# Ledger of designs, part 13: VHH binders against Probable cysteine protease atg4 (atg4)

Target 1, 320 residues: Probable cysteine protease atg4 (atg4), of Schizosaccharomyces pombe (q9p373)
Amino acid sequence: MELMARFLERYLHFAPTNTEPPGTLIWFLGHSYKIEDSQWPEKFLYDSFSLITITYRSGIEGLENMTSDTGWGCMIRSTQTLLANCLRICYPEKQLKEILALFADEPSAPFSIHQFVTMGKTLCDINPGQWFGPTTSCSCVARLSDQNPDVPLHVYVARNGNAIYRDQLSKVSFPVLLLIPTRLGIDSINESYYDQLLQVFEIRSFVGITGGRPRSAHYFYARQNQYFFYLDPHCTHFAHTTTQPASEETFHSATLRRVAIQDLDPCMIFGFLIRDEEEWHSFEANQKYFADIVQIFDSEPQPVETHDDFVLDENVEDHL
Key: E = the ipSAE of ESMFold2; O = the ipSAE of OpenDDE; V2 = 0.75 times the mean of E and O plus 0.25 times the DockQ between their complexes.

## First folded at step 3 (VHH)

Design c3 (from V5 with S31R S54K T98K; framework vhh_surovatamig_d1)
Fold by ESMFold2-Fast, scan of step 3:
Structure c3 (fold): chain B 320 residues (1-320), chain A 122 residues (1-122)
Amino acid sequence: as target 1 above (320 residues)
Amino acid sequence: EVQLVESGGGLVQPGGSLRLSCAASGFTFSRYAMSWVRQAPGKGLEWVATISGKGGSTDYVDSVKGRFTISRDNAKKSLYLQMNSLRAEDTAVYYCAKGYEDWFGELLYDYRGQGTLVTVSS
């Protein structure tokens, strides 16, 4: 409470004017806040500052021949940020320090940068020090979550582009994190996706977007009209370990950062947390608002087989 | 010294109404968001509602939306909670709090009052 209160007071002292008119809504992970004159809603500031932010670290031990992920780790860090906030929402009874321990910069931590680097190599043949793409990030999260029974979470990565299959979800226990890696354009987001992209921020199960290009990956958690608020991994702090924990303030942002929709990279991972059957039905009902971003089907199509082999006619008699 | 004093609790039948009040002192009331939080017997603290410092923004836990209304009078340094269509599940000690519930459900407040008991029973 002390840290967030200090962040709020410091921010309000130096805060920029909110240029949107009174009554404008800010959508934050499926919830709305209303602008009062030129002021920022205090609850929105508290909530934004309370989000876990995982940034670059230095002094890391056991990370191949490297001591820092500065310059190459931003997608991993932004993915860890999405996952950490997802776990915090999923398990509110766990203390912040327990969630952060899962992301400690040590090989034994379930979701450490060490584990991501190892899984990136094993699953996708990405060498240590190379930038992760969205598909690699999703595959790593899914595998590492399956290997951590102490904090149950099934990660379902969309298939055949952006499809989710009901029969596959019916075989999995809640909670489920849905990850949809996709590209909404070539150089920038195609305007045909704008309305749907804005709509996902209004969905109750939404837990953020990890997106960007090499060296520019961020975690997006809120929007005001066509401006997206994000957490930025591009600052370096000393390694966080269980024996030498980093200061709590290094896991929080004290400032609002935003970018206009036209300046966004089209490469994205959409995250949705489904905690039970009721939340799944709610997600299904709302899918019509973002149907080009997420598709839902009953079952995955079987791969088609093409047989060019000559087959023998079983009814042909062989007269010796 | 920050002080928050709640009042207005009592025994009501299901479907009834109560209005809770909180008198604040020791700080610049209009600069801070205020919340109502409650604790049912044998359970933890649950955030109920928040109102911004200027009163233009309000938020509620889903179970009370449409039934409860949070409001404030900055000139009188008072916070209110109008509770309508009360249910047995609303039985709890209600606390006035200086601050917010963050996104994860943690109450980020400097101070909490001593509480006022609301009992809803038939």
Scores: ipSAE 0.011, ipTM 0.357, lowest interface PAE 9.5, mean pLDDT 85

Design c4 (framework vhh_surovatamig_d1; at its last look DockQ between E and O 0.01; V2 from the best seeds 0.00; counts 0 for: pae E 19.3 > 2, placed apart)
Fold by ESMFold2, look of step 6:
Structure c4 (fold): chain B 320 residues (1-320), chain A 121 residues (1-121)
Amino acid sequence: as target 1 above (320 residues)
Amino acid sequence: EVQLVESGGGLVQPGGSLRLSCAASGFTFSSYAMSWVRQAPGKGLEWVATISGSGGSTDYVDSVKGRFTISRDNAKKSLYLQMNSLRAEDTAVYYCATGYEDWFGELYDYRGQGTLVTVSS
């Protein structure tokens, strides 16, 4: 690819060098690369620059009285980025243009910012132009994916906080994108989550994390020790539409960005793509390494009937 | 323009060896990963091996592991494939190509015209 070759040439001559010693692993969406010299491995650079990056846009039509999401859309754009890269894994035969068309800045595109804004109002009563939180983003992705039969992907959003229920998943066809919205601390990530967060990047089904504060959301795709690589949606490009297509290069980043674990925002959505039964069993077997982030149960607890029965703990039915 | 020119193909008996070469020009060779890919008669393109731009990382398809060795000389802008213990199923046109097959399945756009390797008695 000429675009990726230009990015590699530019980056190798003008970008920061690797700071970690030879033998250190970089974990990239469940796969690893080994550092062998003082420069970043070319395969890691190529794969990083090949990720789809969806950013703020201007000149948007049909978005009520707004023409840009600059300043408020970064959670939506980071979520679009996670979903776009997930779809590229699910459907590697599709051209990049076909995937990007699903995210065009027009009402007819199934994962457009227009569709997110409409769904956010419908599902979560978020007014147009207000910032999306993790719960709203997950709910929107799930509903929008259900409405798009042309590129099938079921989205399962964790229930009751961080729980996944086997009986609910058994009713759904693969591929399935698991989304777990969670908060790993108050102002910063609690250190009790550090090891679990590192382990998540080693899981083969892992497709990234979207997370952040208002105006500061990002998509995280790789880690090296306690450094986390991310894509930044806070650049504004002109809208991508069928009548005025944006250049392909506006959907890629030729810059490695990373942040130390102590500087991460605790507000996160974890994404895991499960394409078949073997991937489900692998994910399930590894859940013990991040058990405070994701829980798996056979079935959702029934509500406790409290009208004529009083119980000292919840989820107990009176069998007398 | 980018040019990749393969050489070193030919007819060889099973169990024999060949060394393929690729001369590169028109780009900064050391900045790009290089691959060998092959196409057997009537078949699709198959990835064989890749080497990083620095030469520090290599990877091979399982069917050639232990028999083939990819290498490069950045000063001479040359890529090599040492092929040992050749088998009839290694018969193919071999292409020098830029870059890696990434986890999205994409091959690089730049490749040469190929060199024919025939393994038969």
Scores: ipSAE 0.000, ipTM 0.110, lowest interface PAE 19.3, mean pLDDT 81
Fold by ESMFold2-Fast, scan of step 3:
Structure c4 (fold): chain B 320 residues (1-320), chain A 121 residues (1-121)
Amino acid sequence: as target 1 above (320 residues)
Amino acid sequence: EVQLVESGGGLVQPGGSLRLSCAASGFTFSSYAMSWVRQAPGKGLEWVATISGSGGSTDYVDSVKGRFTISRDNAKKSLYLQMNSLRAEDTAVYYCATGYEDWFGELYDYRGQGTLVTVSS
């Protein structure tokens, strides 16, 4: 049996029951599937399975005093998952093996766990073995992408919270991956963001969300009403290297997973792939549907210098 | 062992019709979506049509919509492709395959040996 056909039965066996009514749409990276009954559309299952899933690894060499990222690496792995799928969408002529080589568990790979750990320390003072936050992950992927000109991708990280500035984007070349690290609430997502969060999945440029519970990050790629489908890095396979490649099976999820919107952690990284000027204009036109999640302005405000212009005049007249 | 055996290809004139068949064995046929994919001379593989395991859902590449019909007989473990209004551009080796073209345009599933369809006078 081939990989995809072999896992379909297992995927269906362990999939959650579809509780939504017939006619409900599933939105998958900006594309929709219609459900005719309580069964999952087979095309949706195949597409979900085809997504690259990068999980914990063991037997890693050269990772300080550690041989595994189990227990601490989930944000890095979910960020790698978003980037890997983004790159595969961006460069359809590249084979899966070529994309996976960029994420090999070795220091020389451009987007390896080693490179993320090094950049996390260098840019954000995060020590090896510590959990990454969304901002740290965005900073790392932007720097690492800049250091890998062999696979062009400019990573633009939103500024001043969730803002994108047109004059800054005009200075870079496409393709651009927009990353918006943000918090949509304190303990859970604030209901005021619900409609906008749902609409994000309908945007053609959408390439997923990295986020989840504290110390439990996932990659979210689809939704059905208020249920979000995700890829989970929390299983451990042996290290993937260029000299000892891991089995392809270890880069695909064995099960369909979903979570309700009220159970989501508010910390998120939203990803959008903009391949050219036309896609940028489309993104701008659609921003009104999620304006509280992503803001667009012409230019970044200059820092305001404040100084005391008050001058004490001590010229006192001692006369009646 | 999964086996897929295609038949029904041949030489046909433009505007003509052909019916391709695929005999499947070695797996639970009714549980799997089935596809037809083709490879024209000097070109890569192109997905043509898919039918769900139950036969309740079908999808086609735009260039064959309205001309080709995919169908299956689960009792006989057979897949079919009825090709009408054939064009020179339909000339290709046609493969029976398990599953769908995935999100990235690739197939991981089994394919048969293929059957050649030549549309020419």
Scores: ipSAE 0.262, ipTM 0.651, lowest interface PAE 3.7, mean pLDDT 86
Fold by OpenDDE, look of step 6:
Structure c4 (fold): chain B 320 residues (1-320), chain A 121 residues (1-121)
Amino acid sequence: as target 1 above (320 residues)
Amino acid sequence: EVQLVESGGGLVQPGGSLRLSCAASGFTFSSYAMSWVRQAPGKGLEWVATISGSGGSTDYVDSVKGRFTISRDNAKKSLYLQMNSLRAEDTAVYYCATGYEDWFGELYDYRGQGTLVTVSS
């Protein structure tokens, strides 16, 4: 109760002004809140606070020659944030402590920063301390998930132009997290994608966006019109380990943050959680609303063996 | 407004030394850990070193350990990187960087414009 009170106080103090007219909806990971007045709905604030945020950490042991990911780990942490909240949604019966343990700042934790760093090196030849891109992050998550079958979540990463292939997906058991690394523009998001980006937040299976900031990464979880709410990993807390757990408060954001669509970086990861066949059908049916963000095909196109049949037509007889 | 301005870059021969400086303004300098990051031509951004707000702790990427020293002067709001025994692979644009939380609780990752270090024979 005390934490919530402090949280609300902080939100009231630091929250951006709600400039949108009454009646506007806030979309929160596929759910909506109705705004009745100029104030933020308390439930929205509570739910925002309740989200897991994984930020920079210091005092990390066993992380090569580093003790902190401050300054380089934002993509990893935001990706962890997406995955953590995905797991929370997927397994609401799991205690927060159990979920957080998966992301502990120790080498043995399945989705630790240690594991990400190791996997980044292995898969993409990224040296420890280097920044991760969206594609690398997705690949790491997928591989780490595969290496940890005890975590009942499969990860499917879209490839080849944000494409999901049905034949590949059919081989994967539910639940499955779809990760779609995408670029929706060069310097900024192309306006042609605006409507689709907005609609993604209305999709029931939507579990957030990672990235979306220039040279940085956030976790985007909600939107109001063209404003996107996000969790920011750029605060350093002390490492969370099994033996020395960090305060639970360090895994929540007490500040409501939003950014306008125009200020978003076009490089981002979309996450969708599919828990069963019905949800897949629903996702597929709704894909038409964001078809440029996510593509669905039956199978991966085989490289057309350009048989350069250089038929040397020898018969150019020089009719001199 | 948060500002980070790097200086001290230049051309140096292998085995040479350079000292980079970063002048910080617009925030409580001593409250934040500061970092150097670098970007080599054709490569991604790489973390080089971090120093705590108080200056009591430092971290380095392995490749620069024993050669580079990060330091700070909080009174002068300055960050430094002493680079010794420079190698060709150290060629990069070096950036001063920090995570910053403003009064409104907004968090930012700030970097300067960078200073070019070229190590060539």
Scores: ipSAE 0.036, ipTM 0.479, lowest interface PAE 3.2, mean pLDDT 88
ESMFold2 (binder alone), look of step 6: mean pLDDT 80; pTM 0.815

Design c5 (framework vhh_surovatamig_d1)
Fold by ESMFold2-Fast, scan of step 3:
Structure c5 (fold): chain B 320 residues (1-320), chain A 121 residues (1-121)
Amino acid sequence: as target 1 above (320 residues)
Amino acid sequence: EVQLVESGGGLVQPGGSLRLSCAASGFTFSSYAMSWVRQAPGKGLEWVATISGSGGSTDYVDSVKGRFTISRDNAKKSLYLQMNSLRAEDTAVYYCATYEDWFGELLYDYRGQGTLVTVSS
């Protein structure tokens, strides 16, 4: 692992001081790292660096009258980051460049910012240049995934808040990305969710959280006790296209970032990758550890029919 | 606390067989892919085999395909490696580990103390 140490010395620019005692575990997308001393494990730093980070871009063509998503695109970029890392876990045989091509900043790419902007307008009436909310982001990912059968992935978005229905999931072909958009509090995360939120990072199917406020969305991928590690889309690089590919370094964070649980925004999208029936059964068995974040039911309740109140003009008819 | 305890290593003649076992505790065993990795004297760690959490998928390094079989018993929280047609080149300390291939690199979340396999006449 001397090669890994040399890589980190060259490419990792900053990491905060590890304040937790030796022996404390770091949970990274369902896998753990054990700290042997007060320094960050080199493997953890390397794996954090190796995650795909999709950030703001400039010089974008074909995005209406705009050339950059700086200032408005962070929820789209954090959602693309979750999806890109999910796809890399789902299809480890695919090269990094093949995954990144799906997110190229051009209209023809399946998961491009162009496609998100078009879907946001079509599905949720969000105009180009406006901030995406979590519900809009989830709806866009589900629709765009359905339109791209060449990369098989069914996206199931939780319904009626945070509910997943067995009868709906049983008719879906694996692999499935479960997306649960939810709010765990008003201004900050309610402490009643703390234990469950920590447990989520230990679940093997976990592929991250996209979360944050309008103009402040991030991708959360690991935790150590009540500290959460995240990737930040708020840096701008030149557009990535098939004819002019961006440098690979622009898809990796040179900085290790963490935030304390009490400083997290309660607005979140939880992602879980279920690759087959056996992984679904494992997910169901583990759901008891985060039952207030994800609910599972056999079937969706029938919609309650509503009716227009018809007001008959009885006074006119009675006096004829 | 997470613990992995390997057993079953020993001295065997070329062409012989051994079955390695790994007892896991302190985590939800069925939720993790498990691997066998080995380290020959004076060499680095080499990945040998991986099995998915459900047991439905397996993968092997080319040099052991057709000779080694990885399996697991989730009810017993145990991982196994059946080694047949052993060769001198298989001599190594064998470790069980929670494993994922992250982005072109091997991730070993937990690793036991290992069990020595010596193939010698």
Scores: ipSAE 0.000, ipTM 0.126, lowest interface PAE 16.5, mean pLDDT 82

Design c6 (framework vhh_surovatamig_d1)
Fold by ESMFold2-Fast, scan of step 3:
Structure c6 (fold): chain B 320 residues (1-320), chain A 123 residues (1-123)
Amino acid sequence: as target 1 above (320 residues)
Amino acid sequence: EVQLVESGGGLVQPGGSLRLSCAASGFTFSSYAMSWVRQAPGKGLEWVATISGSGGSTDYVDSVKGRFTISRDNAKKSLYLQMNSLRAEDTAVYYCATGYEDWFGSELLYDYRGQGTLVTVSS
């Protein structure tokens, strides 16, 4: 397989050094790897390589007067990365090329940068070329997913901060992608969230975190102790279209990247894929381990009469 | 020409043990991670275990952890699977393969696969 050949040629032979002691577990989207000899587990390296990575593109047509999203598109690209990997988990019978076609850099693709830019303007009044905040990205994914019935996925965006309501979920069909846009601190993650943040990576439904400042958004998929592994969109390749497909290697990272928890930006989107009723009950049972990150209630509080007509913008990153 | 030849399968009682072997030729065996994958009657392929090229790292599907042990002998160009405490659910054709299972479990992304060896766990 071409993917395995690429892994062996560039990734495996030039893998970075593992600095953690033997016996340390790596948690990768709810599954663990044990390190026995201070080498990276080769399966972990291969699994990291096999993840879809969507990066900046150049030569894009039909994107207003812009030909590239370099410098402003990182949150969109990291959100596309989370969604693409979620869809591959959800629909294992689909070929990689079919999933990538959904994210082609052309207006007709359901999850294209064109569609995100259009939806960001329509739903959140974000102009083309402006950075997306986490809330804007979540709203765009939810709307675009609902508009693509050929690949069913209901996207539920947490409400009133980080709350999920059972009565709202009972009205939608599985599979459901839960997206929780939240902030775990001011300038850095508050240490009170550390244990819960580590626990999130051990949950079977976990499909990643998209986070960082508007120009530093990354996709986080694994952790080793308090080090978080991520995919970085800050690499520009030529546009991927159905008529001129980009090389498959441009959708896979050949470099293992990690960052310490104390250096993380607190602004994040947490993703969890719930494919059926059994997985929902499992998620509910595990929520006690990360209750300050995700809250679950039976019903949304009823509106209270207010005397303040001022509308507050929840997406802080849109004010930068 | 790459060749993988499995052997060691057979009929065994529940709780019994079997050792599968795979003889490799036509490639630099020590440079490739190797896996065992299986296919139960009427079902799809399932990844069972992987071992790195050096033998320094191993991984297993949850249902066989503690019961199965994957190992390799690079000098002999051979891969092994020691199967202990066998269950009826382990009945399958077992294949030796180069590479790793895709993280998504969607398509087993292996460059090469052998003809397989049948393991039947029955009274």
Scores: ipSAE 0.000, ipTM 0.279, lowest interface PAE 11.4, mean pLDDT 83

